# VH-VL binders against q0aze0: the designs that were tried, part 187

Target 1, 268 residues: q0aze0
Amino acid sequence: MKIILVNNRFKENTEKKAQEIAGQLSALNVEVIIDNGLDEPYAGTVDFIMVLGGDGTMLRAARRYGQRAIPVLGVNMGTVGFLSNIEINELAEYLPLILREEYSLEARMMLEVAVFQQQSLLTRVFCLNELLLRSNSPRMLSFALEISGQKLEPYRGDGLIVSTTTGSTAYSLSAGGPIADPQLDAFIVTPVASHIINKRPLVVSPEREISLHLLEEREAIIGIDGQIKMDFGAENRVLIKRAPHPLLMVNLKAKPFFTSIDRSLQRQ

## First folded at step 7 (VH-VL)

Design G13 (framework fv_oberotatug)
Fold by ESMFold2-Fast, scan of step 7:
Structure G13 (fold): chain C 268 residues (1-268), chain A 126 residues (1-126), chain B 107 residues (1-107)
Amino acid sequence: as target 1 above (268 residues)
Amino acid sequence: EVQLVESGGGLVKPGGSLRLSCAASGFTFGDYAMSWVRQAPGKGLEWVGFIRSKAYGGTTDYAAPVQGRFTISRDDSKNTLYLQMNSLKTEDTAVYYCTRDRLYYGSGTFYGMDVWGQGTLVTVSS
Amino acid sequence: DVQMTQSPSSLSASVGDRVTITCRASQGISSWLSWYQQRPGKAPNLLIYDASTLQSGVPSRFSGSGSGTDFTLTISTLQPEDFATYYCQQSYDTPLTFGQGTKVEIK
């Protein structure tokens, strides 16, 4: 059995914990690879991915490994979040179940994002939460949104978010998008500070293609899961589709999504 | 022209209060997070706090030395940022700058402060 | 809190010199670092954000590099208007924190 331990390189305690857990797993004849974000994703085959940290670390793991159809477990290190299933102090209790493959899986849709310059593919990335198109200057953007080849009336404003249902509680929520049950598959399209008063968030079939491009030259950027940033100009086009594989999240204990989000909204 | 202009600074006794204003022009004020940064005479820059745009929840955060004494607010209809300063101490003496913040996506952090006002001097002295 | 330490605290240089200023974070901050310039008697201005991205309108002689804990600001060919104090600032976590500043003085 081969396991990847994914941790946050900015948290010293997380690196030490990853090494401690790796030693424990090695003693049980499990091969361990540590991914702390410094290197390219591990290219070999693995059986399980254990993410040590908060939601941000899970988002990185999902981008790197989510398309491999491998179980991914979020282990919380004390940060409030939605993507972890167990706490670090519970790991010893659940480790025998992990090694015996005695758990259920929850599928979470992902986005496939392709950025083009004319007909040239510049980059292709996958993400769990969202793509954000946003102005990088005081000037609002003017941009075109197409859904499966259907052109909507032009948008004017700060930008647009195309989110998964998992991402509904991240940037899309802050921009006025709906809270979605993460067990649903859908794109949520949420405008950011639209100048056009009746541009509403849209809930769109995950079978559709979404395309964005600027209608005039502006300083703009594309953000992926709040972690990757790319310049975006009038010569660029972005195409968003449902990714070929969902992220397979490990369930070792019941997750109280609705009570968790309800409490979180009271604190905001 | 994008600009920020602070006002409301002056001399105040310890324990007193002041309200600073920052008038924004040349950009869509309501779209940006805004910060206050201060600089004591001959010293370095110190972040005071920020307020997010309404689109990102309108939330505030403060540095520990001012928490509970200072309040940041905004009036998007007037393109104005405010800093209400209560229970002022001599160590609050500084030039206060308002700044426009570049958002860092999804994380609740900011890229940097790309527009600064000229500052307004607050002197807390008996 | 994330502590930012700059080196040197001051330096003397001549027009045409290459100037290098370093900034160290007490913990990893990825690329969430900005550099500011403050000329005497003026408000600060943003030079670089995201560790290495030049702000619009900033001369190309300024460059930034680094990630994690160690960052560098370089001025390739110092000009008279560059005699100023320079600050690094992390935006990885609140409270936002600045370095103590590096004063670039005329030799």
Scores: ipSAE 0.000, ipTM 0.386, lowest interface PAE 18.1, mean pLDDT 86

Design G14 (framework fv_oberotatug)
Fold by ESMFold2-Fast, scan of step 7:
Formats: sequence, structure tokens, C-alpha cells
Structure G14 (fold): chain C 268 residues (1-268), chain A 126 residues (1-126), chain B 107 residues (1-107)
Amino acid sequence: as target 1 above (268 residues)
Amino acid sequence: EVQLVESGGGLVKPGGSLRLSCAASGFTFGDYAMSWVRQAPGKGLEWVGFIRSKAYKGTTDYAAPVQGRFTISRDDSKNTLYLQMNSLKTEDTAVYYCTRDRLYYGSGTFYGMDVWGQGTLVTVSS
Amino acid sequence: DVQMTQSPSSLSASVGDRVTITCRASQGISSWLSWYQQRPGKAPNLLIYAASTLQSGVPSRFSGSGSGTDFTLTISTLQPEDFATYYCQQSYDTPLTFGQGTKVEIK
């Protein structure tokens, strides 16, 4: 068995825990590759991915490895979140089930984001939560949105979010988007501080292709999962599709999504 | 400097043919959808048709009065747009402008024609 | 086809005047509307696109507004170089169609 152990070097105590867990796994004849975010993704084949940290570390793991159809387990290390399944102090109890492959998988859709400059592909990125288009200055944006070739009324405002259902509780929620059952596959299109009254979030089939571009030259950025930032100008176009493979999330313990989100909303 | 220059206009008899050319410079021609727009003497602007970029298969659309008679094509290696006009009628007499679509990387979604040539006059007379 | 109707067909104005030109679409075109200026003997130039977005290099005295079927172009303080013919144009559907034009003439 070969396992990638994903941690965040920049979080205190995570490196020490990663080394301890790697030692435990090696003692059980498991080959361990540590991904602390500094190097390129591991290129070899692996059987399982353990993510040590909070939702941010899981989002990074999903971008790096989510398209490989490998089971991914989120292990919480003290940061409250939606993407972890067990706590670090529970790992020893569940380790035998992991090694025997005695767990269920939940498929979570991902976005494929392709950014062009004119006709040239600049980058292609996969993500679990969302793409954000936003102004990077005090000036509002004017931009065009097309859904499967259908032209929508131009947008004026601070930006737009195109989210997965998993991302419905992330930035899309803060911008007024709906809470979506993560078992559903759909795009959620949520405007950010639209100047045009009655621009509403849209829930769109995951088979649709979404395109965005600026109508005037502005200082803008595209954000991916709140972690990657790219400059976006009037010469750029972005195409968003459902990614070819979902992220396969490991369920070892029942996690009540709706009660978890309900409690989170009461705290905000 | 971004520039479009038309050529090929002139006098032609009804039923005749002409080919107009539009030379583009100062921008990446192949990335843009292009249009032809005409203006009869003393009249308003009338869209003739457009051609999408090669990334969108170079497909064309035409206004009804010219459908079946006019053909728009492009040669991206020469940065040149063409309008082949067949079966010309007196009603086709106009100044013909080539224009660049502002946005959508040649998809034919025209958010404005931001660059125009100086125009070339086509006169169809008996 | 989407028909575009401008009003007035012509108007007389003096330097310093506020000028308003209107454009109506025969059906809803969202904000897929552009405004062009054509000075005598010259090719048209783009002033406004997406109904209200000013083209780069165009003076701030020009502004556009409206959505759906009703649109306006406003020149807040007319200058000598603004005596020209103005056209609206929809790009919502093919064929692309222009209004008939509004000529702004010296009083």
C-alpha cells in the first residue's frame, strides 16, 4: 500500500504530526509520500490520500490529486471544517479499516477551469469549491456571462462566483448563494455585490459550459478555491466545465451535513 | 497602430462580381471575429455578415439581402479578410467597411465593432 | 429580425447643450447594444458598448443607459467635434441590426 500524506508545512505542529503518522504507517509496511505543498504533486501511483489539516489543506489536495480517482480522507487537526471526516485522535481506531479498504466513498464534483489569453490556453486548473472573478481595485467590473451559448444580461458589480455544490457553503454562501446538498451535481452561479438589482444566484446543470470575460479593461483577478490568484484582463476568457472525475471522499464516520451547516449559520 | 484597410471596390455592371479585401495590422488578426458593414450613399449603416475566428471554425453568417450571393472568408496567414460579391444588384451600391469584433475571441458575440477601415466604394450601375 | 428605431431622426443643437438620443428594440435585447459616432466623410467609431460601458479613449461627456428595449445616449456638454450622425446597434441576435441614425446638426 502506498499513501500520500498531505499536510501544510506553514501550520504549526502539522509537520510533527505528519512525521509521527508516517512512522506509524511505515511500521505497518505502508509506503508513505509526504506532500507539504512545497514540491510538485507526486507523479507516481498511490492507493490512498490522507489529508492532515483543515478544509484549506483538503482543497489543495483536491486540486493536486482529485482527478486521479484515488480515495481521499480528511483528518481534522483542530480546525473546524466541512471536508474532514475524522479527528486526528480517532485515526488509530480507524487505521485498520483504512488498510483493509473497509470504507465507503462519496463522489464530489469538481470544476475544470481553462483560462485563455486570446486563443492561447494559459492554464487549466481543477478545483473543489469555486472560481471567483473579482475586481482588484475600487472600480466595479463590467463582464459577460454565457451559459451553453446563451447570452445573459451583462453584469456590473464586484464579481461573480461559479461554485460546485461542495462550494455552496464556502464563498458562494457569503455572497448570498443557496446551500446545496453536496450529493447533487450542479453549478451555482452567484453574483458578488451586483450593481444591477435582481441579479440572482443561478443553479445550473453540471453538463453546461460557462464562459466569462470582461467587457472593459479593469484590474481584475480570478481566484481558485481562495488559494490561487491569477490576473484577469479584457484579453482573457475563462471556460468552466464539470471536471472529468469527481473527488472520491472517504466516509469512515457518518457526518451530518445539514445539522453541521445549521449550527454554522447560527454562529454567523 | 491597429488598422484595417479595404481595397477592391469599383464600378461593376448588374449581375457582375467583385472581391473586396481588408488588410489588418497592429493586432493578432486570427483571434478576432470580423464583419463587413455597408452604407449606401446618404443612407444608414447595414450589417452584411461576419466570420468567426478559426478557434470557432471560421463559420459565417449573412444578412438576408446578400445570403447566397456574398461569401466572407479570411486568410489568417496574410492577415486579410475577404468579401466575394456575386450577382451584384444596383441595391448593393455602397461604401463597404470591414470591422473588428471587440470581444469573445472570435466567437461572433459582437459587443461592439471597435476598429473600422476607411471603407471602399462599390458602385453597381447599368 | 430585431428592429432598431432611433428618435429623433435629426436634431439641432449648440455647443454646450445637453443632447439625448433614444433607441428602441422590437424585442428584448438585454444590454447587447452599442452606440457609434460617424462624422461627415469618416468611418464610424465605437462610443459605448454593453449599453452603458464607455469605449476607451472616448470622452466622459458621452454616456449610455437602458436595458431590454429602451436605450439612451447622452452627450452632457456638446463640443464642435460632436456634430455627427449617431447609430445604435444590437448584437443580441443575428442579423446584427442598426438604428436608422440620428443626425446632430449645428443650430
Scores: ipSAE 0.005, ipTM 0.466, lowest interface PAE 13.1, mean pLDDT 86

Design G15 (framework fv_oberotatug)
Fold by ESMFold2-Fast, scan of step 7:
Structure G15 (fold): chain C 268 residues (1-268), chain A 126 residues (1-126), chain B 107 residues (1-107)
Amino acid sequence: as target 1 above (268 residues)
Amino acid sequence: EVQLVESGGGLVKPGGSLRLSCAASGFTFGDYAMSWVRQAPGKGLEWVGFIRSKAYGGTTDYAAPVQGRFTISRDDSKNTLYLQMNSLKTEDTAVYYCTRDRLYYVSGRFYGMDVWGQGTLVTVSS
Amino acid sequence: DVQMTQSPSSLSASVGDRVTITCRASQGIDSWLSWYQQRPGKAPNLLIYAASTLQSGVPSRFSGSGSGTDFTLTISTLQPEDFATYYCQQSYDTPLTFGQGTKVEIK
C-alpha cells in the first residue's frame, strides 16, 4: 500500500510529525510519500491520502489530488476545523481500519475553474470551497454573471463568491450566503457587498455553467479557496463548472455537521 | 523479492571513463528515487548522488567531488539505473553501491536507503 | 552542507553489553536521520530511519533517539552478529551526508 501524507510546512513541527507517522506506516509495510507543498504534486499512483493539519491543508490536498478518486482522510493536529474526521491522538486507534479499508467514503463536489484571456485558456484549477472575485482597489466592480447562457442584470459591488456546498461555511457564509448540507450538490452564488438592492445569494444546479467577466476596466483579483490569487481584468473571463470527480472524504467516525456549525456560530 | 544488482566495475586509467549499471527487480522501479553511494577501501560511506522518480521530475543531485564528472540516469522501461563516470581520478577508487531510497523523496528528503546492491569495485590506477 | 560527526570512532564491547553511539549534526535536521550497520565485507543495511523508527526485520535490541542536532543509537544487549561499523546519515538537505562511522569491536 502507498499513502501520501500532506502536511503544512509553515506550522511548527508538522514535518517532524509527518516523519513520525511515516515511520509508523513504514513499520506496517506501507510506502509513504510526503507532500509539504513545496514540490509538484506526486504524479504516481497511490492508494490513500492522509492530510495532517487543519482545513487549509485539506483544501490544498483537494486541489492537488481531489480529481484522482483516491480516499482522503483529514487528521486534525490541534486546530478545530470542518474538514478533519479524526484527531491526531486517535490515529493509532484508527490505523488498522485504514489499512484494511474498513471505512466509508463521503463524496464532496468540487469546482472546475477555467480562466481565459479572450479565447486563450490561461489556467485551469480545481477547488473544494470557492472562487472569489473581488475588487483590488477602493472602486466597486461592475461585472456580468451568466448562468447557463442566461445573462443576469449587471452586478455592482465588491465582488462575488461561487461556492460548493462544502464551501457554504467558509467565505460564502461571511458574505451572507446560506448554510448548505455538504452532502447536497449545488453552486451557491453569493454577492459581496452588492450596491444593487435585492441581489440575493442564488442556489443553482451543479450541472449549470457559471461565467464572470468585468464590464469596465478595474483592478480585480480571483481567489481560489483563500489560498491562490490571480489578477483579473476586463480582458479576462472565468468559467466555472462542476469538476469531473468529487473529493472522496474518508469517514471513520460520525462528525455531526449541523450541531458543529451551530456551535461554531454561537462561538463567533 | 526486492533486489539490486550492480555491474560494470573494473580497472580504468586516470582520466578514463566507466559506466555502471544497476538492475532492479521485485518492486516498481519507476516509483523510487535511487542513489549511488561509494566506499573507498578502508574508509566510510560517501553519497555520490541520486536521481528522483519521473513523478518528481527525474532530476539529479551530486556530491561536490563528482559534480560535472559523473552523470546519473535511469531507464524505467528496463528497471535499470546508470552511473556514467568521466574524467576518473585515483580518489574515485571505491566500491560503488546502488541503493533504493526508502519512502519517498520530498524536496531532497527521504527516510534512508533500505535496499542495497552487493557493490561493484572501481579501481582507478595507472 | 550538513556535517555529521559520530562519537566514538571506535569502541570495544563484550556480548551482552549495552552499547551507545552518538551522532551530531552541524545544523538542525529535525528527525531526518538514519542509522546503518555494515558488517565486514558486506553492504550496509538500514537499521533505523526518522531518528527512532526501527526498519522492518531489524531486532528490537536496536533503538534510536534524538532530534534536531543530537542523536543516539543504542544496542541494549550486544550479540555476536552486532560487531560491525555503524553510520548515521542525514537526509534533511543535499548533499546527503554520512557520519565517519563507529566501529564496534570485540573486547
Scores: ipSAE 0.000, ipTM 0.402, lowest interface PAE 18.1, mean pLDDT 86

Design G16 (framework fv_bermekimab)
Fold by ESMFold2-Fast, scan of step 7:
Structure G16 (fold): chain C 268 residues (1-268), chain A 124 residues (1-124), chain B 107 residues (1-107)
Amino acid sequence: as target 1 above (268 residues)
Amino acid sequence: QVQLVESGGGVVQPGRSLRLSCTASGFTFSRYGVHWVRQAPGKGLEWVAAISYEGSNKYYAESVKGRFTISRDNSKNILFLQMDSLRLEDTAVYYCARDLYYTSKGYSPYFDYWGQGTLVTFSS
Amino acid sequence: DIQMTQSPSSVSASVGDRVTITCRASQGISSWLAWYQQKPGKAPKLLIYAASSLQSGVPSRFSGSGSGSDFTLTISSLQPEDFATYYCQQANSFPLTFGGGTKVEHK
């Protein structure tokens, strides 16, 4: 068995724990690759991915490895989040189950985001939560949204979020989007501070293709999972569709989504 | 069970060459990165060279770069260090050491098993 | 290259004593530090990796602490078999580098 340990080199406690776990797994003759975020993703085949950290580390792992149809386990290290399944102090208890492949998998849809300059593809990325288009200045954006060839009336405002159901509790929630069951596949399209009073969030089939472009030259950015930022101008367009493969999240213990989100909303 | 055995050391003249070998047993050699670490008589430890488990990544200390070549034969469980243009400052016991991490690439930092060492010394 | 400075170079101790050895890196190395024990005429033995993780089979009287640039190895109650030279090693980047060693010797 070959396992990737994903951690964050810039968080000392996760780096140390990754080293410790790698030592323990190596003693069991488990092949270990450490991905601390500094190098390119491991290009070889692997059997399992263990993510040590918070939701941010899981989002990075999903972008790097999510399209390979490999089981991914989130192991929380202190920060409360939605994407981890077990706590670090529980890992020793669950390790035998991992090594015997005694777990269930939950499929989570991902977005495929392609950014073009005219007809030239600039980049193609995958994400688990959302794409955010937003103004990078005090000026409002004017932009076009097209859903499966259907051209909507122009948007005016601070921006737009295109989210997965997993991302419904991230930026989309803050912008007034609905909370969605992450077991459903859907795009959630949420306007950010729209100047047009009747623009509402949309829940859209994951089989549809969404495109965005600016109608006026403005300073704007595209944000991916809150971690990647790219300049976006009137010469650019972005195309969003469901990624070919879902992220396969490992379930070793029941973690009830609805009671977790309910408690989170009470704390806010 | 895990065993590393170095051989090939001896008495040499400056400018000559030696090839050291390290024979591994008791574990899956092809899955571990391995290192050469040396120790001059009465002195401390000095890391010399490393090779990844698949053999594609090699690393050298500045003092030996261009003179020493690390290689491995996974089918025979043997690690080699070819030492060319030997200098008096290369006098040391040379240890073979195994990476702690199973299938570490070239960044395995720690050595859980070491051989007994083989002495390289000079006659004048 | 990252330089590793150990102190003291030697320490005289008796069985039952608490012994501490320090290691300082010239640059931040996070937790990428190991401690080794070497007895006369023998190869080194790994005691601690990742600054404070005890290697399997190593007695619990050995412990490591520290992060960043300053690290400590502690032997809580010295035993007869612990008289040896101890080395720290940074594992943050190549070339790998060792401290100069600390000899723990009989009083």
Scores: ipSAE 0.034, ipTM 0.585, lowest interface PAE 7.1, mean pLDDT 88

Design G17 (framework fv_bermekimab)
Fold by ESMFold2-Fast, scan of step 7:
Structure G17 (fold): chain C 268 residues (1-268), chain A 124 residues (1-124), chain B 107 residues (1-107)
Amino acid sequence: as target 1 above (268 residues)
Amino acid sequence: QVQLVESGGGVVQPGRSLRLSCTASGFTFSRYGVHWVRQAPGKGLEWVAAISYEGSNKYYAESVKGRFTISRDNSKNILFLQMDSLRLEDTAVYYCARDLYYDKSGYSPYFDYWGQGTLVTFSS
Amino acid sequence: DIQMTQSPSSVSASVGDRVTITCRASQGISDWLAWYQQKPGKAPKLLIYAASSLQSGVPSRFSGSGSGSDFTLTISSLQPEDFATYYCQQANSFPLTFGGGTKVEHK
């Protein structure tokens, strides 16, 4: 069995814990590849991906490996997040189940984001939570939103979020979007500080294609899962569609989504 | 009106601990990443630590890693810095500062509002 | 760590002068750079973010330019309230780092 351990170098003792776990797995005849984010994603075949860290580390793992249809387990190091399933102190208990492949999988949709300059593809990235189009200056943006060939009235404001249902509790929630059951497949389109008061979040079929471009030369950025940031100008166009494969999340322990989000909202 | 007010500074002996607090008001604290930045007397600015708006991601300067712990209480609008194993080199005014952008984790932080600072110094 | 080298360490200037401060990153940081003004005994104030974006309330005589590893802050016509220390800050990666500062003082 070959496992990728994904970790975050910026967390205290993360490298030490990753090496410790790798040693434990090697003692059980498991081949381990460590991905700390500095190198290119491992190109070879693997059987399982173990993410050591918080939600941010899981988002990075999903972007790097989510399209490979390989089981991905979130192991929290610290406080639990929405994307982790077990805590680090529970790993020893669940490790035999992992090695025997005795777990269920939960499919989470992902976005495919293609950024163009004129007709040339600049980059193609995948993400689990959302794409954010945002002004990079005090000036508001004027931009066009097109959904499956339907041209909407121009948007004016600070930006727009195109989110998965998993991302409904991330930036989209903070911008006034709905809380969505992550078992559903849908795009959630949420305006950011729109100057048109009645612009509402939209919930649209995951079969639709969404495109965005600026109507004026402005300083803007495209953000991916809060981790990747790139300049976006009037010569750019972005196309968003459902990614070919969902992220396959390992479920070893029941995680009650609705009670978890309810507690988070009650705390502030 | 955005305000950040630091407290908890004072005179300390080497090897001891101090806990700094920063109380936020005039904005939705839970939506912003927040930082500690220090300045030794007559010297320049040095970034110390950061915590994401949800509290899930924490970052530290190499000089304080393993000794300082950043945390936040979003229900009370308070940012904390627990400083353990204090050294003479930690003498500085400590500022808390807010990210310019809200509702994001991991994007490049700029500091649009700062507190007045709290002084940490050492007895002879 | 990304090292930020700021120059000059100090500059003597008169009201009405054009003042230019430079900042160099030890590696490419795109446009992830901010400039701050600090007056004695006060907290720093954000002037410029994203290398060239003017913060709200900051006078238009302040401007930023540059990308990659070389950046400049320009004050087109120095005013009495502009005598202060200026710092650049890279926001590309953790740990965040500041330049050593440039003191703009009376000639």
Scores: ipSAE 0.000, ipTM 0.388, lowest interface PAE 17.8, mean pLDDT 85

Design G18 (framework fv_bermekimab)
Fold by ESMFold2-Fast, scan of step 7:
Structure G18 (fold): chain C 268 residues (1-268), chain A 124 residues (1-124), chain B 107 residues (1-107)
Amino acid sequence: as target 1 above (268 residues)
Amino acid sequence: QVQLVESGGGVVQPGRSLRLSCTASGFTFSRYGVHWVRQAPGKGLEWVAAIKYEGSNKYYAESVKGRFTISRDNSKNILFLQMDSLRLEDTAVYYCARDLYYDSSGYEPYFDYWGQGTLVTFSS
Amino acid sequence: DIQMTQSPSSVSASVGDRVTITCRASQGISSWLAWYQQKPGKAPKLLIYAASSLQSGVPSRFSGSGSGSDFTLTISSLQPEDFATYYCQQANSFPLTFGGGTKVEHK
């Protein structure tokens, strides 16, 4: 068995904990690759991915490895979040189940984002939560949204979010989007500070293709999972569709999504 | 682990030029946006310039546009600030700082690591 | 340019006090705001990013809140090492701008 341990070395003692866990796994004849976020993703074949950290570390792991159809387990290191399944102090208890492959998998849809300039592909990335289009200046954006060939009335405002259902509790929530059951596959399209009063969040089929481009020359940014930032201008177009493979999240214990989100909202 | 070290500050005369350097170690320099931030003696912080991780997209404060040039050498892990036509109001400690996010591209930054600063001052 | 206004410019406090510093942006910046601590003769240190996220290694007595244009940094129980100047910074758009700073002084 070969396992990737994904961690953030700049968070409290995570590098030491990753080394400790790697030693325990090696003693059980498991080959371990440590991905601390500094270098390129591991290119070889692996059987399992263990993410040590909060939601941010899981988002990075999903972008790096999510399209490989490999089981991914989130192990919480003390930060409250939605993408972890077990706590670090529970790992020893669940490790035998992991090694015997005694767990279930939850499929979480991902976005495929392609950014073009003059019909040339500039970049292609995958993400678990969302794409954010936003203004990078005091001026509001004027932009076109097209859903599967259907051109909507132009948008005016600070931006737009195209989110997965997993991303419904991230930036889309902050912008007024709905809370979605992560077991559903759908795009959630949430406007950011729209000038037009009737622009509502949209929930659309994951089979749809979503296209965005600016209608006027403005400075804008495309954000991916809040971690990748790209300049976006009037010469650019972005195409968003469902990624070919979902992220396969390991479920070792029941996680009460609705109770968790309810408690989170009460704390705000 | 992560370290940023500025150099090149000193005493200059108005109208002259000076080049500051910032040497980075302990992280993949080529994947982080980096910035210059200055602080006049006894005053607050003022952002000066930024450069995207691959060296494209450079940003400047209005007070330095046309006079200062930011650049980087990713093969040597060095950030530069070329300061031309220096004015008395450029007197400050100059800090280099990196973006918090990997692949941040030098915008929407939060500065998690700063150098110790290098002082630029004037003799009349 | 987005202007960042901090209040107060200084505050006198004793160890154990709750200290609140506010920062106002001249336009909406969502949650793209950071807070820094600077001690005399030292470089600034990041305390909080994305308005409310505590930076690794920063004590839990520091917290940030707010969104849009009004933001707050709170120190729940001031410690001797917390006497310093605090700055907010908007990360919404270029040029990046800092607040004028708030000096937390001994009574």
Scores: ipSAE 0.000, ipTM 0.435, lowest interface PAE 13.4, mean pLDDT 86

Design G19 (framework fv_bermekimab)
Fold by ESMFold2-Fast, scan of step 7:
Structure G19 (fold): chain C 268 residues (1-268), chain A 124 residues (1-124), chain B 107 residues (1-107)
Amino acid sequence: as target 1 above (268 residues)
Amino acid sequence: QVQLVESGGGVVQPGRSLRLSCTASGFTFSRYGVHWVRQAPGKGLEWVAAISYEGSNKYYAESVKGRFTISRDNSKNILFLQMDSLRLEDTAVYYCARDIYFDSSGYSPYFDYWGQGTLVTFSS
Amino acid sequence: DIQMTQSPSSVSASVGDRVTITCRASQGISSWLAWYQQKPGKAPKLLIYAASSLQSGVPSRFSGSGSGSDFTLTISSLQPEDFATYYCQQANSFPLTFGGGTKVEHK
């Protein structure tokens, strides 16, 4: 068995804990690859991915490995979040089940984001939460949104979020989007500070294609999961689709989504 | 600077043919749908024809369908309107206009930039 | 075809006046409407698109409103450079159609 152990080396104690866990797994004849974010993603075949940290570390793991159809387990190390399944102090209890593959999988849709210039593909990235289009200057944007070839009325404002249902509790929530059951597959399209009255969040089929482009020469950026930034200008177009493979999240312990989000909202 | 320059207008006789050209500069021509809009002397604006950015989709006003052909050469940044079987009713200034949206094969038909126009008239 | 009816056909106004021009579509066009300004001997200039979105570089005294079938262009305080002919255009479906125009003349 080969396991990738993903950690955030910039958080206190995470590197030491990762090394301790790697040693324990090696003693059980498990091959361990440590991904601390400094190097390129591991290119070889693996059987399982264990993420040590919070939601941010899980988002990085999803972008790097989510399209490979490998089980991914989130292990919380003290950071409040929605993407971990067990706590670090529970790992020893659940490790035998992991090694015997005695767990269920929850599929979470991902976005495929393709950025074009002059009909040429510049880059393709995947993400678990959302794509954000936003102004990179004090001026608001004017931009076009098309859904499966249907042109919507142009948007004017600070930007737009195209989110998965998993991302409904991330930036889309702060911009006024709905809380969505992550077991549903859908795109959530949430305007950011729209100047046009009656611009509401949209919930659309995950089979739709969404495209965005600027109507004016403005400085803008495309943001991916709050972690990657790309310049976006009037000669660019972005196309958003459902990614070919969902992220396969390991479920060892039932996590009641609705009570968790309710508790989080009460605490702010 | 975005610029569209029409050429090819002139004096023709009824039943003859004429080809108009529109040369684009200052933007990526191959990414925009482009249109021909005409205006008869002292009259209002009338949409004539449209072509998508890749050249796959073409649309015509009923009054010119079967007589006019729109085409484009993306390698040279030129839009064309081939006008056959010309009638007195075709007398107008012909404007080239750019669709506001990128890469819309269905075009979003708002015209953010226009050429200065080229006049088509008829001799008696 | 979608017929676009503009009213009035002409209006006489003085500098500083509020000018209102209306446009009616023969069927529902959502907010797929633009307004253009044309000065004598010149090509039209886009002022408003998507019924209410002000085009870059256009003064804030111009505003558009409406949805469905009834639309309005308003000039809140007419300036000397605003004496021109104004056209609405529906963008809902082909063939594209323009209103007949409204000439704003000096009183």
Scores: ipSAE 0.000, ipTM 0.401, lowest interface PAE 16.8, mean pLDDT 85

